# Designs tried in a protein design chat: miniprotein binders against tRNA-splicing endonuclease (endA). Part 17

Target 1, 353 residues: tRNA-splicing endonuclease (endA), of Methanosarcina mazei (q8pzi1)
Amino acid sequence: MNLLKTQLKGDRVLAGKEAVAELYKTGYFGRPKDDGLELSLVEAAYLQSRGKLDIELEGKLLGFRAFFEQASLRQQNFELKYIVYKDLKERGYYVQPSAADFRVYPRGSHPGKSAAKIFVHVLSERQPLSVKLLQESVASAENVHKQFILAVVDEESDLTFYEIKSASPKGEMPEPFPAVKADATFLEDRVIAWDAEASGALYSRGFYGKMLDPERLQLSLVESLYLFSRGVIVVRDRKGKIFSFDEFVEKASEIEGSFLRKYSAYKALRDSGHVVKTGFKFGTHFRVYRKVESIEKIPHSEYLVNVIPEDYEFRLPVMSGAVRLANSVRKRMLFAVEKGEEVEYLDIGRVKM
Short names: E, the ipSAE of ESMFold2; O, the ipSAE of OpenDDE; V2, 0.75 times the mean of E and O plus 0.25 times the DockQ between their complexes.

## First folded at step 7 (miniprotein)

Design q1 (at its last look DockQ between E and O 0.02; V2 from the best seeds 0.00; counts 0 for: pae O 17.1 > 1.5, pTM O .707 < .8, off the site)
Fold by ESMFold2, look of step 7:
Structure q1 (fold): chain B 353 residues (1-353), chain A 81 residues (1-81)
Amino acid sequence: as target 1 above (353 residues)
Amino acid sequence: SPEVELEIFRLAYEIERLAREAKELGDPEAAKQVRRLAWRIANLLFRLAITGDEELMEKAKQLIEKLQTIVEKLKSQAQEG
């Protein structure tokens, strides 16, 4: 019943050497400094709420409300960080507050057993998130072999955790297309391949398009340009004139927004051995299969993919919705970030901590 | 190191102060621009915290000086209007 006396100073709470034995050695709270213990504001608030210490400011005892208000003035997003800290502690994690928000130990581990393997970064639901800054943060965490988790606090203080990783998806399809050549026509807003034999091969062996009837194949614009650019099909207008690459892109771009960006991701995914189909049914640009052996037994696709520009900014409620939908159909959500003629992938998934 | 952590917290405090000053000027678009640069700097500080890369420290300080200049220009414009 003799609570540890501590002092609020700056953005820290200072405790004497008795706190090292009572808080650090037993629960790994704070960090030893000089002969005492230095607590972060979130640690101090948590411990105060559990009756483990009293906090004074300039000789005056602060109740929880007064301390919480002081902490809010001293640290940006303190309320959000406290909510996340408290939640992780109540779930049984060892958590070390740091300048990178939280260093977290995986379940079954603690500072005496291993290094922290998880970074948890705290954001408000209202805060936009630059994909470029996100990529840089994920790369930094991966360079030191740490898992990167984004903790998003919504307006009702509910928490959602996202694991974010770089990805290099690879498929198992042999060649990206069968060895055929076919004439196709760019009609008003789609492309049709006419030859029954070539159409059948593209459909049944390459898994391109959708048969309009037993003899003719409908191709999306990205499928068409991919096959055309590889010399697999020749695409003509209705007067017989063969499109150049630039002419195709110009016409397709008048029809489909962000056409070239979508094509870059389509090409990258096909070139890396995948089957790529529209993700419209899931509200995404693509659904992606690692391997398809037969048109009669189509497996579940592994990924849903949205293609975004390098300067994209997530609105977190929209990102949350996309990730939740992918999870509901047991798929991974990938964001293909356009980098000139290449793409880089972010794998974003909701996790239960 | 503890010295790097302390400097990171000082720089984080500075960018928040500058963003608050910009918001107090009552121009929502200017405040938004300042906040976006502040977030960019916060990302550099996050990366510095996990890597210890002194290049990131220098970059963050340069951007904070730029942020300071932008805020002082906004203050000057508000006084004239």
Scores: ipSAE 0.223, ipTM 0.627, lowest interface PAE 4.5, mean pLDDT 87
Fold by OpenDDE base, look of step 7:
Formats: structure tokens, C-alpha cells, sequence
Structure q1 (fold): chain B 353 residues (1-353), chain A 81 residues (1-81)
């Protein structure tokens, strides 16, 4: 087989007119430019590994190793991009370079037959991922009706793919709380409601807290603020003084360093018709239910929710752990991004490519 | 094991307590360090809950001890200032 002669120039490999017929029209490699074909470094490395290209730099023929070293110097994360590109190609996808690293066509489709449906962004497991950048990337993909997939390369060069979506979870609870009033006391790290009838109603119809005994309901700090802000409970200190809203928030923020952020998400989820319980057993802030009929028939929660700030940086091992845990218990992992009083959600799920 | 789950629970609560104490001590840089450490520990506990890897428990305990030491140092500095 006659090898196509090509030249490494900057961050591209340039091929002649013959390459347009042999590589672009048959394999959809590269971009036609002028009378030739422009290949990305990743495409060129793949084609070289398949014995299709001779690549020259300043009149010297580069072997695969020498080209790979040169490409690594010229393009950030070239090695990782090559690993992902190779894997996707071996899985039978047509793949084109893009601003999001890759555009991927569905199996059995190619350029000109249908639009690319998937953007693939490549990251090392060691690289931090800005939540802001991720949200912008997901929004950009969704605006053009494409899926956003994150390809994570670990230390062993194993690949894990995550689909990331914008989410707007809606619950089906008709009322967030029953029409009751209770007196409650702020203790060390929790609030106790003392009225038996109101406590029973909040527990059985509102699905708030945990009964300590048949008469007393224990509430979390976020549940307490939610109910207090709506006039359902009056919260007193251990001396019988009624808390103001600000005094409660201050005291709760002393007890939970991220209390306000956690509360913002709790409020948003309850206001959107969900039942919200602690996700502690799942290593998350919340477990969330769309509908609960009775305390005796609590369904499996659909979502786990972690609350993160707008300026958050994901560590990919942590994100991976959270998603894997949610999946192991047949739940979806939602990240609630706090933007002041507003909360935006990212749905992150592991996918098989 | 139920015992490992209970220990993860205890450790997660202790991390949140320590992160709070550090924030109350008014050193924003110390509070940032404590939050970073608390987050590392929470991640270890999360992985531990998934994998059952006892080595992660020991690493989490070591990091909690480090977190406690930082908070105690901050408390001592706040009493001397």
C-alpha cells in the first residue's frame, strides 16, 4: 500500500490532493483545505499507527514515536485525546475534531448522512473541572441539540464516559407542609417540636424529620428553617427566647459551615414539589423523592443531590465516586449549583459508549 | 459492614464540626485549609462507603486527626490574641 506523504506544520499535518479521496471521502478524516487535506495531530497519529501516512518534519521522516513526541509538545493533552480518539474509532464511531475536542456520529452514521449527535470533551482524572466551564459546555451542546459526554482518562489509561445534562427536577407533592403550628426548641445541632398532633402531622403528611417518641419530632436545621420561614414552627432557644430569622440563620451557619448553600437547595427542591431527606447514608446532602404517598410506603428515592458553589472545581475522582454510588443504588446523581438564591442542576450519569 | 457505615457517619459529622469551628475562629486562610481538608476526608469516606476499603478508613482517620490538630492550633491562637 502506498503511504501518503504528509508534512507536520504547526499543530496540523498537511496532505496532498490524493489524501482527500483516500482519507476524507472514505474515512472522513481531516478537513479539505485548498487543494489538500488538513489533519489534526490525533487523526494523523491514528492514521500513522494504521500504516497509512508518512509524516515529515523539515524534510525528516518521523516514526510513530518521534511524531507522537512532537505532537505532545505542540498540543496540550494530546496523549489523552489520542487515547479517547482511538477508543471511539475502535468502537466503530466516526469522529471529527471540534472545539469540544470531538464530534461523534452515532454508530452506522457518518458526516453527510446525519449531524453529529455527541460532543466528547477529554480530561485527565487529575485535572480539575470548573463547574462554570462545565455548565457553559453543556448549555452550548444542548443549544445545538447535542449530548455532552465527558471522557475521563485515569492513571492506568482506562476510560470512563459521563453524560452531563442540565436538569430541572419537578416533584409531584401537592402541598409542601400540612396546615399546623408547633412550638420547637433549638438544641445543640437539631430542633425538637413538642406538640404531639403537629409533630405527627409534620412527620406523616409533610415527611419532615424523625419521631423521637410518639409526641416529639426531631427536625434538621434545613427542615427547621424551611418550616420556620413559613410560620409552621416557632423556634425557641433553650431559655425560651424566640429566635428571629437572622438569629436562626447565624446559629445554624455556626453549626453548618455551608448551611445557607445547603438550605438554598433544600428550599428549591421542596418548593418544586419534592420530598427531601438526608442523603448521608449515600454520602450526599440529600436523597430526593418526586412523590411520597405515606410514611409507611416511602418509595426508592430517584435522586441524590450534592450542593456545590458556583465557583466549584470538580475533582474527577470525587465526581466519579458520587456518580458510581448513585448508580449502585439505582439513583441519579444531581449536582445543585448554588447561584445565590437560585439553584441550577447538573445531571451526571455514567454511560457506555 | 454496619460498623463501617456507622464509623463513616461519625467521621462525617466530626469533619463538619471541625470545619465550623475553624470558620468561627475568623482566620479566612485557616478556614480555607480546613474546608479543603474536610472535603478530602469527605471524599475518602465516600470512596470507603462504596469500596469497603479499610485502607481508606485509616487514611480518613489520619486526615481527621490532622484536621483536629489544625483546629486546636487555631483555638489556641485565638485565645492568645
Amino acid sequence: as target 1 above (353 residues)
Amino acid sequence: SPEVELEIFRLAYEIERLAREAKELGDPEAAKQVRRLAWRIANLLFRLAITGDEELMEKAKQLIEKLQTIVEKLKSQAQEG
Scores: ipSAE 0.000, ipTM 0.193, lowest interface PAE 17.1, mean pLDDT 86
ESMFold2 (binder alone), look of step 7: mean pLDDT 80; pTM 0.735

Design q2 (from q1 with L6F V34I V71I; at its last look DockQ between E and O 0.01; V2 from the best seeds 0.00; counts 0 for: pae O 16.0 > 1.5, pTM E .466 < .8, other shape alone 3 > 2.5, unsure alone 63.867 < 70, off the site)
Fold by OpenDDE base, look of step 7:
Structure q2 (fold): chain B 353 residues (1-353), chain A 81 residues (1-81)
Amino acid sequence: as target 1 above (353 residues)
Amino acid sequence: SPEVEFEIFRLAYEIERLAREAKELGDPEAAKQIRRLAWRIANLLFRLAITGDEELMEKAKQLIEKLQTIIEKLKSQAQEG
């Protein structure tokens, strides 16, 4: 088989007119430019490894090693992009370079038959991932009706794929709380409601807190602020003085450094019709239920929720751990991104390609 | 690592077990100390689940050991009384 003669120029490999027929029309490699074909470095490395290209730099023929070293110098994360590209190609996908690293066509489709449905972004597990950049990338993909997939390459060059989606979770609870009033006391790290009837109603119909005894309800700090802000409970100190909201938030924030952020997500989830409970057993802020009929028949929670700031940077091993955890208990992992009073959600799930 | 994740779960389960045992022992002051420790450990485990920080893991283990020691002391006192 005659090898196609090509030239490395900048961050591209240039091929002649013959390459348009042999590589683009049959394999959908590269982009036609002028009378020739322009290949990305990743496409060129793949084709070279398959014995299809001779690649020259300034008149010198580059072997696979020499080309790979040159490509790594010319393109950031070239080696990682090559690993992912090779894997996707071996899985039978048509793959084209894009601004998001790759656009991938569904199995059995190709360029010209249908639009690419998947964007694949490639990262090393050692690279931080900005939540802001991730949200922008997901929004951009969704705006063009494409899936966003993160391809994570570990230190052993193993691949894990994550689908990342915008989420707007909606609950089905008819009312966030029963029409009751209770006096409550802020103790150390919790609030206790003292009225037996109101406590029983908040527990059994609102699914708030935990009964300490048949007459007393123990509330978390976020539950307490949520109920207090709606006039359901009056919160007093140990001396009987009623808290202002500011005094409550200050004291709660001394106990929990991220209290306000955690509360923003709690409020958003309750206001959207969910039952929200602690996710402590799952290493998360919250476990979230779409609907709970009775305290005796609590369903499996659908979501685990971690609350993160808008300027958060993911450590990919940690993100992976949280997603794996949620999947192990048949739940979805939602990241609640706090933006002041507003909360945006990212749904991160492991996918098999 | 899968090992770190497993250990976080194990530790979270152990804290919940210890918090229940402490409630059954009927000492309000001990129950207070146990609740504080359980909260600190819960926050560490959460941060650990988010950061993968081995230093946080070691801190969480130390606090759990402290919690176990307090509960054992309470059990011994309840048997002598």
Scores: ipSAE 0.000, ipTM 0.179, lowest interface PAE 16.0, mean pLDDT 86
Fold by ESMFold2, look of step 7:
Structure q2 (fold): chain B 353 residues (1-353), chain A 81 residues (1-81)
Amino acid sequence: as target 1 above (353 residues)
Amino acid sequence: SPEVEFEIFRLAYEIERLAREAKELGDPEAAKQIRRLAWRIANLLFRLAITGDEELMEKAKQLIEKLQTIIEKLKSQAQEG
């Protein structure tokens, strides 16, 4: 057989001028150079596995095993990158390896037709994922109008793709607060509003809490602080003393370990026009509705939301579980990243490539 | 610049090799620190590659200097250990 002869040098595989016609012109492998074609290590391994070239190092022919072992010494995460590259190529994508892991062309396109529109970053499931670095990467891709995809490779080499986007969710609720005032009491782990008319309005127009009986409204701690902070309710202890904002937060924090962080996201979502309810049955902080018109006809919520600090590091199996559950109930998974008094959102979804 | 990207790839390769060497010497805290450095390098390379920003190219040159300092320190620690 008359295979293309190539040379492994550093972190590249060098092929002669004939490879430009055979590999670049027909499949857009590598980059043309003055003296031929320069292939990345994953491209070379892929092409070798398909019988398209031979690879030499210091005059000695390398079989696939020997080359693969050499490549693993020359590139961080080479094994994972090869798995992802091979998978994308087999799905029919044109893929350009780069300093970012892969620039990927959408189906029906290639380098000679248009620009790559997808960046794919490769991670092991065992790697921690900094939220701050993730936000920076997503912002960078969005600034140049590219889709950002995370390819996670697990210990059995199974591959999962996630699309990650910034989000600015906006609701359609017409008013943040009903025009009512109510007296309420902070009990063990929730607040009760006592006035029948005000309770009914908060429930039926604002979609706050749950009626304990026809006259009284149960409120969660985040709901209570939100309404209290706007003067909609006055919250007292069992002895009749009125809470200050700080006193409420202190007591609520004794009950709920991350109360203020959870409240920051609750407030941001309500202020942007949403109805916000507990996400307990989904294992999340909140389930979120863009609009609710009546108690009698509750639509499906659009988002599940978890709140995290800006220095958070994902454990990828935990992230995967949350995203998978949201997808199974046809909701978007949002992570509300606390940034001082504000929140920024990441929309993380599993995608099929 | 292809020159800058090549140098960053070369330094990332050296960092990975030193991380494996440190783990073989039985220093799990150093190995953990080195792995985190390697992940930071991967994220920086991603940002450089997707923006093509000339200002970020200057930051990449500063990174090369920092990476060389880190590698020199790691080699010194591995040699003395």
Scores: ipSAE 0.049, ipTM 0.493, lowest interface PAE 6.8, mean pLDDT 83
ESMFold2 (binder alone), look of step 7: mean pLDDT 64; pTM 0.471

Design q3 (from q1 with L6W F9L V71I; at its last look DockQ between E and O 0.01; V2 from the best seeds 0.00; counts 0 for: pae O 17.3 > 1.5, pTM O .669 < .8, off the site)
Fold by OpenDDE base, look of step 7:
Structure q3 (fold): chain B 353 residues (1-353), chain A 81 residues (1-81)
Amino acid sequence: as target 1 above (353 residues)
Amino acid sequence: SPEVEWEILRLAYEIERLAREAKELGDPEAAKQVRRLAWRIANLLFRLAITGDEELMEKAKQLIEKLQTIIEKLKSQAQEG
C-alpha cells in the first residue's frame, strides 16, 4: 500500500491532492485546503498508526513515537485527545476536530449525510473544571442543537463519558404550602412548630419537616426560612422574641456556613412546584420530588441536588462519585449553580458511547 | 473511589440509626448531642462527597465513634436505672 507523503507544519499535518480522494472523500479525515488536505495532529497520529501516512518534519521522516512526541509538544492534552479519538473511531463513529475538541456523528451517519449531533470535550480526571466554562460550553452546544459530552480520561487511560445538559426542573405541586399559621421556636439547629393542627397540615399536605410527636413539627433551617418569609410561621427565640429575617439568616449562617446558598436552591425548587427533602442519605443537599400525593405514598425522588457557587471548580473524581451515587439509586444528579437570587441547573449523567 | 462512595453511604445510614436509637432512649440531652454530632457528620460527608478529601472521611469516622460511645453510655445508664 503506498503511504501518503505528508508534512508536519505547526499544529497541522499537510497532505497532497491525492489525500483528498483517499482520506477525505472516503473517511472524512481532515479539511480540504487549497489543493491539499489539512489534518489535525490527532487524525494524523491515528492514520499513521493505521499505516496510511508518512509524516516528515523538515525533510526528516518521523516514526510514530517521534511524531507522537512532537504532537504532544505542539498541542495541549494531545495524548488524551488521541485516546478519546481512537476510542470513538473504534466504536464506529465519524469524528471531526472542532473547537470543543470533537464533533461526532451518530452511528450510521457521516459528514454530508447529516449534521454532527454531539460535541465531545476531553479532560483528564486531574484537571479542574470551571462551572462557568462548563455552562458556557453547554449553552453553546444547545444553541446549535447539539449534545455536550464530557470525555474524562483517568490515570489508567480508562474513559468515562458524561452528558451535560442545562436543566429547568418543574414540579407539579399545586400549592407550596397549606393555608395555615403556626408559632415556632428556634432551638439550636432546628425550628419547632407548636400548633398541632398547623403542624399536621404542614407535614401531611405541605410535606415539610418531621413530626417530633403528634402535636409538634420539627423543621430544618431552610424549611423554616421558606415558611417564615411567606408568613406561614412566626419564628421566636427561646425567650419568646420574634426573629427578624436578618436575625434568622445570621443565626442560621452561623450554624451552616453555606446556608444562604442552600436556601436559594431550596426556595427555587419549592417555588417551581417541587417537594424538597434532605439528601443526606445520598451525600447531597437535597432529594427532590416533582409530585407527592400523600405522606404514606412518597414516590422515589427523581433528582438529587447539590448546590454550588458560580465560581465553583469541579474535581472530576468528585463529580463522578456524585453522578454514580445518583445513578445507583436510579436518580439524576442536578447541580444547582447559585447566582445570587437566581439558580441555574446542570444535569450531569453518565452515558455509554 | 467506589469504596469511598460506599463508605459515605454506610456512614450516613449509621448516623440515622444512631439518631433514632438516641431518640428511643428518651434522654433529651443525649438526643441533643446526637443531633449536633449527626449534623456535623452530615456536613462532613457532604463535603467529602464533593471534595473527595480522605481527611474528611477520617474526621467523619471519629465523630461517628464519638456518637456510638455516647449511645452506649446512654444504654448502660438506662439498664442501671
Scores: ipSAE 0.000, ipTM 0.164, lowest interface PAE 17.3, mean pLDDT 86
Fold by ESMFold2, look of step 7:
Structure q3 (fold): chain B 353 residues (1-353), chain A 81 residues (1-81)
Amino acid sequence: as target 1 above (353 residues)
Amino acid sequence: SPEVEWEILRLAYEIERLAREAKELGDPEAAKQVRRLAWRIANLLFRLAITGDEELMEKAKQLIEKLQTIIEKLKSQAQEG
C-alpha cells in the first residue's frame, strides 16, 4: 500500500488517475478532471491526516503542519472549514466542498445515489453576518430545493449548526378588528381606552392590550397606532386634540426606540391573522400566536419575533443567545427584516447534524 | 457545472491572495480600499456559486482584474520609496 503522491498547486491538490479509483470511486473525495483527481484543501488535509496520501509543493514533501499552514495561507477560514469538514465526515456524511463551503448528502446517501440536499456555510463566532447576504443565500438554496445550514465555530472550536429558512407565517384569527369604536388618550407614555364596552371587546375578542381595571384598557404604542390607523380608536392628547398619524409616530418614537420598524412588523403580523403581544419577558420585540379562541384559554405562543433593518449585521453570539432562549421555551425564533414597506422573515433554529 | 464551481473557488483564492499582498505593503488606507473591493467580489462569487449565473462569472473576472491593477500600482509606489 503505497501512498498516493500529490501536488499542491494554488488552492488545489492534484493527484494522478490512480487516485480516482482509490479515493473518488471508493469515498467520493475530490473531483475527477481529465485523467486525474483534484482535491480541495480540506479534503487533502483530511486524507493526509489519515495516512492516505503525500503532498508535495515544488518538489518538497510537506508534513501535516507545513501543509496545514500553506492551506491556511491559500484559503480564508481554512482551519474552521477543516474542523467542520472533519466533524461531518466523522458523523458519516458525504461532503463535497464548494464555493458555498459544503454540499452535504443526507445520511445513507452519496454522490452516486442522490443529489446533495444541504448547503453548509462556515463562520467564526467573531465574524459579522450580513442579513442581506443571508437572505440571498437562503433564497438561492430554497430556489433549488436545498436546506441552508450555518456552521458556527467558537473560540474553543466547538460547533453549533443553525438551520435558516425563509418563513411566511400565517395566523388563523377570523376577524382582526372588533366592530367597535373607542375614545383613547395618549398619556405620558401609554394609551388608555376609556369606554368599558369597547375596551372589553378589544380585549376579549381582539386580544388587544391589558385591562387596567374592569372598565379601562391599556394599549401598547404599536397596538394603539394599528387600531387608530384603521379607525377603531380615536387617540387624543391630554387637552383633547386628536392625533394625526405623523404626530402619533413622532411622540411614540420619542418614547420607544425603533418604533416605526416595530410597527411595520406588528402590522404585518396582525394583517396576516395573528395575535401579537410584547415579547418583553423573553427579551424580544413580540411573542406571536397563530390563534387565540378566548381570553380565558390563551395557548402558548408559537413565535418570538425581533425586527431588524435590511442592512442589519448579526453578531453571532447575540443571534445564538436569542435562538437558544427561544428553544428553551419551545418557540421558534423569527427575525422580521424590514424591506421598504414590506417585512420578510427568517426562521433561525439550532439543529443537530 | 462542476467545472464552473472549481473556477469560482479559484477566483476566491485569487481575491484572498491579492488582499494579503495589499496588507503586506503596510499602507493602511490602500489596504482598506483593496479589502472593500475584495469583499464586493467575494459577495458576487458567493451569489454566483448559489445561482449558477454565468454572467456573474464575467463580472467577477472583470473586478478581479481591477483589483490586480490597483495592487500592481501600490507595489510600484512601494518600490519607489
Scores: ipSAE 0.012, ipTM 0.452, lowest interface PAE 8.8, mean pLDDT 85
ESMFold2 (binder alone), look of step 7: mean pLDDT 77; pTM 0.690

Design q5 (from q1 with R36W W39L V71I; at its last look DockQ between E and O 0.01; V2 from the best seeds 0.00; counts 0 for: pae O 16.6 > 1.5, pTM O .644 < .8, other shape alone 2.961 > 2.5, unsure alone 67.209 < 70, off the site)
Fold by ESMFold2, look of step 7:
Structure q5 (fold): chain B 353 residues (1-353), chain A 81 residues (1-81)
Amino acid sequence: as target 1 above (353 residues)
Amino acid sequence: SPEVELEIFRLAYEIERLAREAKELGDPEAAKQVRWLALRIANLLFRLAITGDEELMEKAKQLIEKLQTIIEKLKSQAQEG
């Protein structure tokens, strides 16, 4: 058996000219270099496991175990990258290892037919994921019209793939709020609007709050501040004093954690034409509707939304749980990332490769 | 671009070398500092690899120099301490 002879050098495996014809031209493995072929460590391990080449280090032939251990010392996350590479190859993808982990061609395509359109980044489920860095990576991929996929490897080496993209959700509601003016009272942990006509309009036309009875409307704190800031309601304490914006925020923040952050996302979503309700039953901050036409024909909400600070770090099991829940109820999971008074959105969804 | 690709791999190798040197120092605060910089540099190299943006290359080189300076300071402190 005349296997291709290769040399482990640094974090690469070097092969001669015959490897170009045998490996590159038939399967697009490696990178042609100086009349030879340069293979990444994951490509070399994969090819070795398939009996396509022998690997030497300083004159000594390395078996699969010895090579795998050497590769692990030479490349961070080598084991994870190998698991993902092997899985993608076995699913029939052409995969080119790079500094961006993997450039992947869509099914039915390969180098020479089209450009790679997918970038796959590999993480362990144990690694934290910086939202700021994630936003920058997604933006970079989108600027060159490429799909960004995160491959997460758990402790049992099972893979989950997430597509991550920026989102600009836009609703279809004709106005952010009804044209009403009403008096409301800040009670212990919520606000009541008292006027029957205004309450009915806010509920049936604006889809705010929940009717306490046929005449009075209960509003959440974020709903109340939004309506107050727009001059739709006047909010008083139990002694009749009118709240200022800052006074409302201060009191609401004593009651509700992350109140101002949640309000910023609530406002952004309402201002962009959505109906926004609590996501409590789904374990999220909000459930969001693109359009609601009537109380009697309420559609399923399109999005679940969690609001996070700019410096947030995901714990991947927590992110996975949120994404899985949203998918199970056929909703998109959005993460609204706080950017001062504005928010930017990440759409994170589980995908099958 | 072959030149850009080679430089990306060179910088990635340097980051991995520096990260290994920092881990063997056994200083928790140093490890935290190195981790944050290494993550930022890895992110820059990832984005450089997909965009080819030369500004990302220069920023990555700047942060690698900063990381190397931090590690050299820590090595001298460990030797004296």
Scores: ipSAE 0.318, ipTM 0.722, lowest interface PAE 3.8, mean pLDDT 87
Fold by OpenDDE base, look of step 7:
Parts: structure tokens; C-alpha cells; sequence
Structure q5 (fold): chain B 353 residues (1-353), chain A 81 residues (1-81)
């Protein structure tokens, strides 16, 4: 097979008219430009490794090593993009370069056959991932009815793929709390409600807190603020003084540095009809239920929720750990992004490509 | 660092172990204290994993030591009773 003669120019490899027929029409490699074919550096490296291309730079023939080194100098994360591209190609996907690194076609589809495309963004596990940039990328993919997949390359060059989606979780609870009132005391780090009837109702019908005894309900700080803000509980200090809302928030924020952020997500989830409980056992802020019928028949929680700020940067190992843990217990990992009084959700799940 | 992550997982596992042991010792008040400390430590470890702030690791270690001390005291009391 005669090798196609090509030239490295800038961040592209230029091929002649013959390459349009041999590479583009059959394999959907590159982009036709003028009378020739323009290849990305990743496509060129792949084709060179398959013995399809001769690549010249300033009249000098580049071997695979020399081309790979030149490509790495010309394109940020070239080696990572090449690893992912190669893996996807070996899995039988048609892959095209894009602004989001790659456009992937479903197995058995190719350009022109199906409009279904997956965007694949490539990162090293060592690279931070801005939540803002991730949300923008996901929104952009969803706006064109495409999936967004993050390809993470680890130190051993192993690949893990994550599908990232916008989420708007909705619960099915008919009311967030029963129509009761209770007097409660703020102790060190917890609030105790003292009325037996109201405590029992909040526990059994509202699924709030944990009964300390048959008469007393122990509430978390976020549960307490949620109930207090709605006039369900009156919160007193240990001296019997009633807290203002601001005094409660201040005191709770001294105990939990991220209390307000955690509360914003708790409020949003309860207001959207969910039952919300601590995710401590799962290394998360919350475990979330769409519906709970009775305290004796608590279903498996569907979601784990971590609350993050708008300016948050993911460490990919941490994100991976959280997603893996959620998947191991047959739950979805939701990241609740705090944007002041509003909360936006990202659903991150591991996928097999 | 990978070392910090490994240590976070180790500490998280140790907290769960300690919380289970405290529950088995049958002291409901001690079990409450252990659960509370476990929650605080888990929150610190989560923040540490997110931020990489090594100061949070030291705070988590201090709280684990407190948790261990409480459990040892409970074990000693259960052997004397």
C-alpha cells in the first residue's frame, strides 16, 4: 500500500486530493479543505501508527517518535487526546475532532448516517475541573441534544469515562412537613424538640431527625433551620431565650463552616418534594429519597448529594471516588452547585464505552 | 497527594470501625458522642479531599484521637463492670 504523503503545518497535517477518497470517504478521517484533506494531529498520529501516512516537516520525513514529539509541542494534552482517540477507535467508534476534543458516533453509525453524537472531553486525573466550565460544556451539549462524556486518563494511562448531565430532581412527597408546632432547644451541635406528639409527627410523617426517646426528637442543624424558618419549631438556647433567625444561622455557621451552602441544598431538595437525610455513611452531605411511605419501610435512597460552591474545582480522584461509591450502592451521585439562593444539579455517572 | 487520599480513606474506615465498636459497647451516650465525632471527622475529610488543605488533616487526626480515647475509656469501663 502506497503511503500518503502529508505535511505538518502548524497544528494540522495536510494531505492531497487522494487522501479525501482514501481516508475521508471510507474512514471519515480529517476535514476536506480546498482540494485536499486537513487532519488533526491526533488523527495523523493514529494513521501514521497504522502505516498509512508519511509526514514531512520542512521537507524532512518524521518518524512516529519525531512526529509525536512535534505534536506534543504544538497541542496541549496531545498525548492524552491520542490515548483516548486510539481507545475509542479500537472500540469501533467513528471519532471526529471537535472544539470539545471529540465527537463520537454510536457503534454502527458514522458521519452522515446519524445525527447522534457524543461529545468527549479529555482530562488528566491531575487536572482540576472547574464546575463552571463543566456546567457550560454540559449545557452546550444538551442544547444540541448531545451527550457529554468526560474521559479521564490516569497515571497508568487507564481510561475512565463519565457521563455528565444536568439534573432537576423532583420528589413525590405531598407535603414537606406535618402541620404541628414544637418547642425545641439548641444544645451544642443539635436541636431537641420536647413535645411528644409534635416530635412523633415530625419523625413518622415528616421523616425529620431521630427519636432520642419516645417523647424527644433530635434534629440536625439544617433540619432545624428548615423547620424553624417555616414556624414548625421554636428554637431556644439552653437558658430559654428564643433564637432569632439570624442568631440561629450565626450559631450554626460557627459549628459548620459550610452550613449555609449545605442548607441551601437541603431547602431546595425538601421544597422539591424529597426526603433528605445525612449521607455521612456514604461520604456525602445527603442521601435523598423521592418518596418515603413510612419510617418502617424506608426505601433505598436514589441519590447521594454533595454540595459545592459555584467557583468549585473538581479534583478528579475525589469526584471519581464519590461516583464509584454511589454506584457501588446502586445510587446516583448528584453535585448540588450553590448559586446564591438557587441550586443547580450535575449528575455524574460512570459509563462503559 | 495520593498519600493524603489514602490517609483520608484509612481515616474514614477507622471512624466507621470506631462508631461500630461504640455501638456494640451498649453505652447510648458514648455511642452518640462517637457518632458526632465521626460526623465531624467525615466532614473534615470530605473538605480535605475537596480542598487539599492539609490543616484539615491535622484537625481530623486530632478528632480521631479523641474518638479513640472515648472508646478506650468505654472498653475499660465495660471490663470493670
Amino acid sequence: as target 1 above (353 residues)
Amino acid sequence: SPEVELEIFRLAYEIERLAREAKELGDPEAAKQVRWLALRIANLLFRLAITGDEELMEKAKQLIEKLQTIIEKLKSQAQEG
Scores: ipSAE 0.000, ipTM 0.183, lowest interface PAE 16.6, mean pLDDT 86
ESMFold2 (binder alone), look of step 7: mean pLDDT 67; pTM 0.555

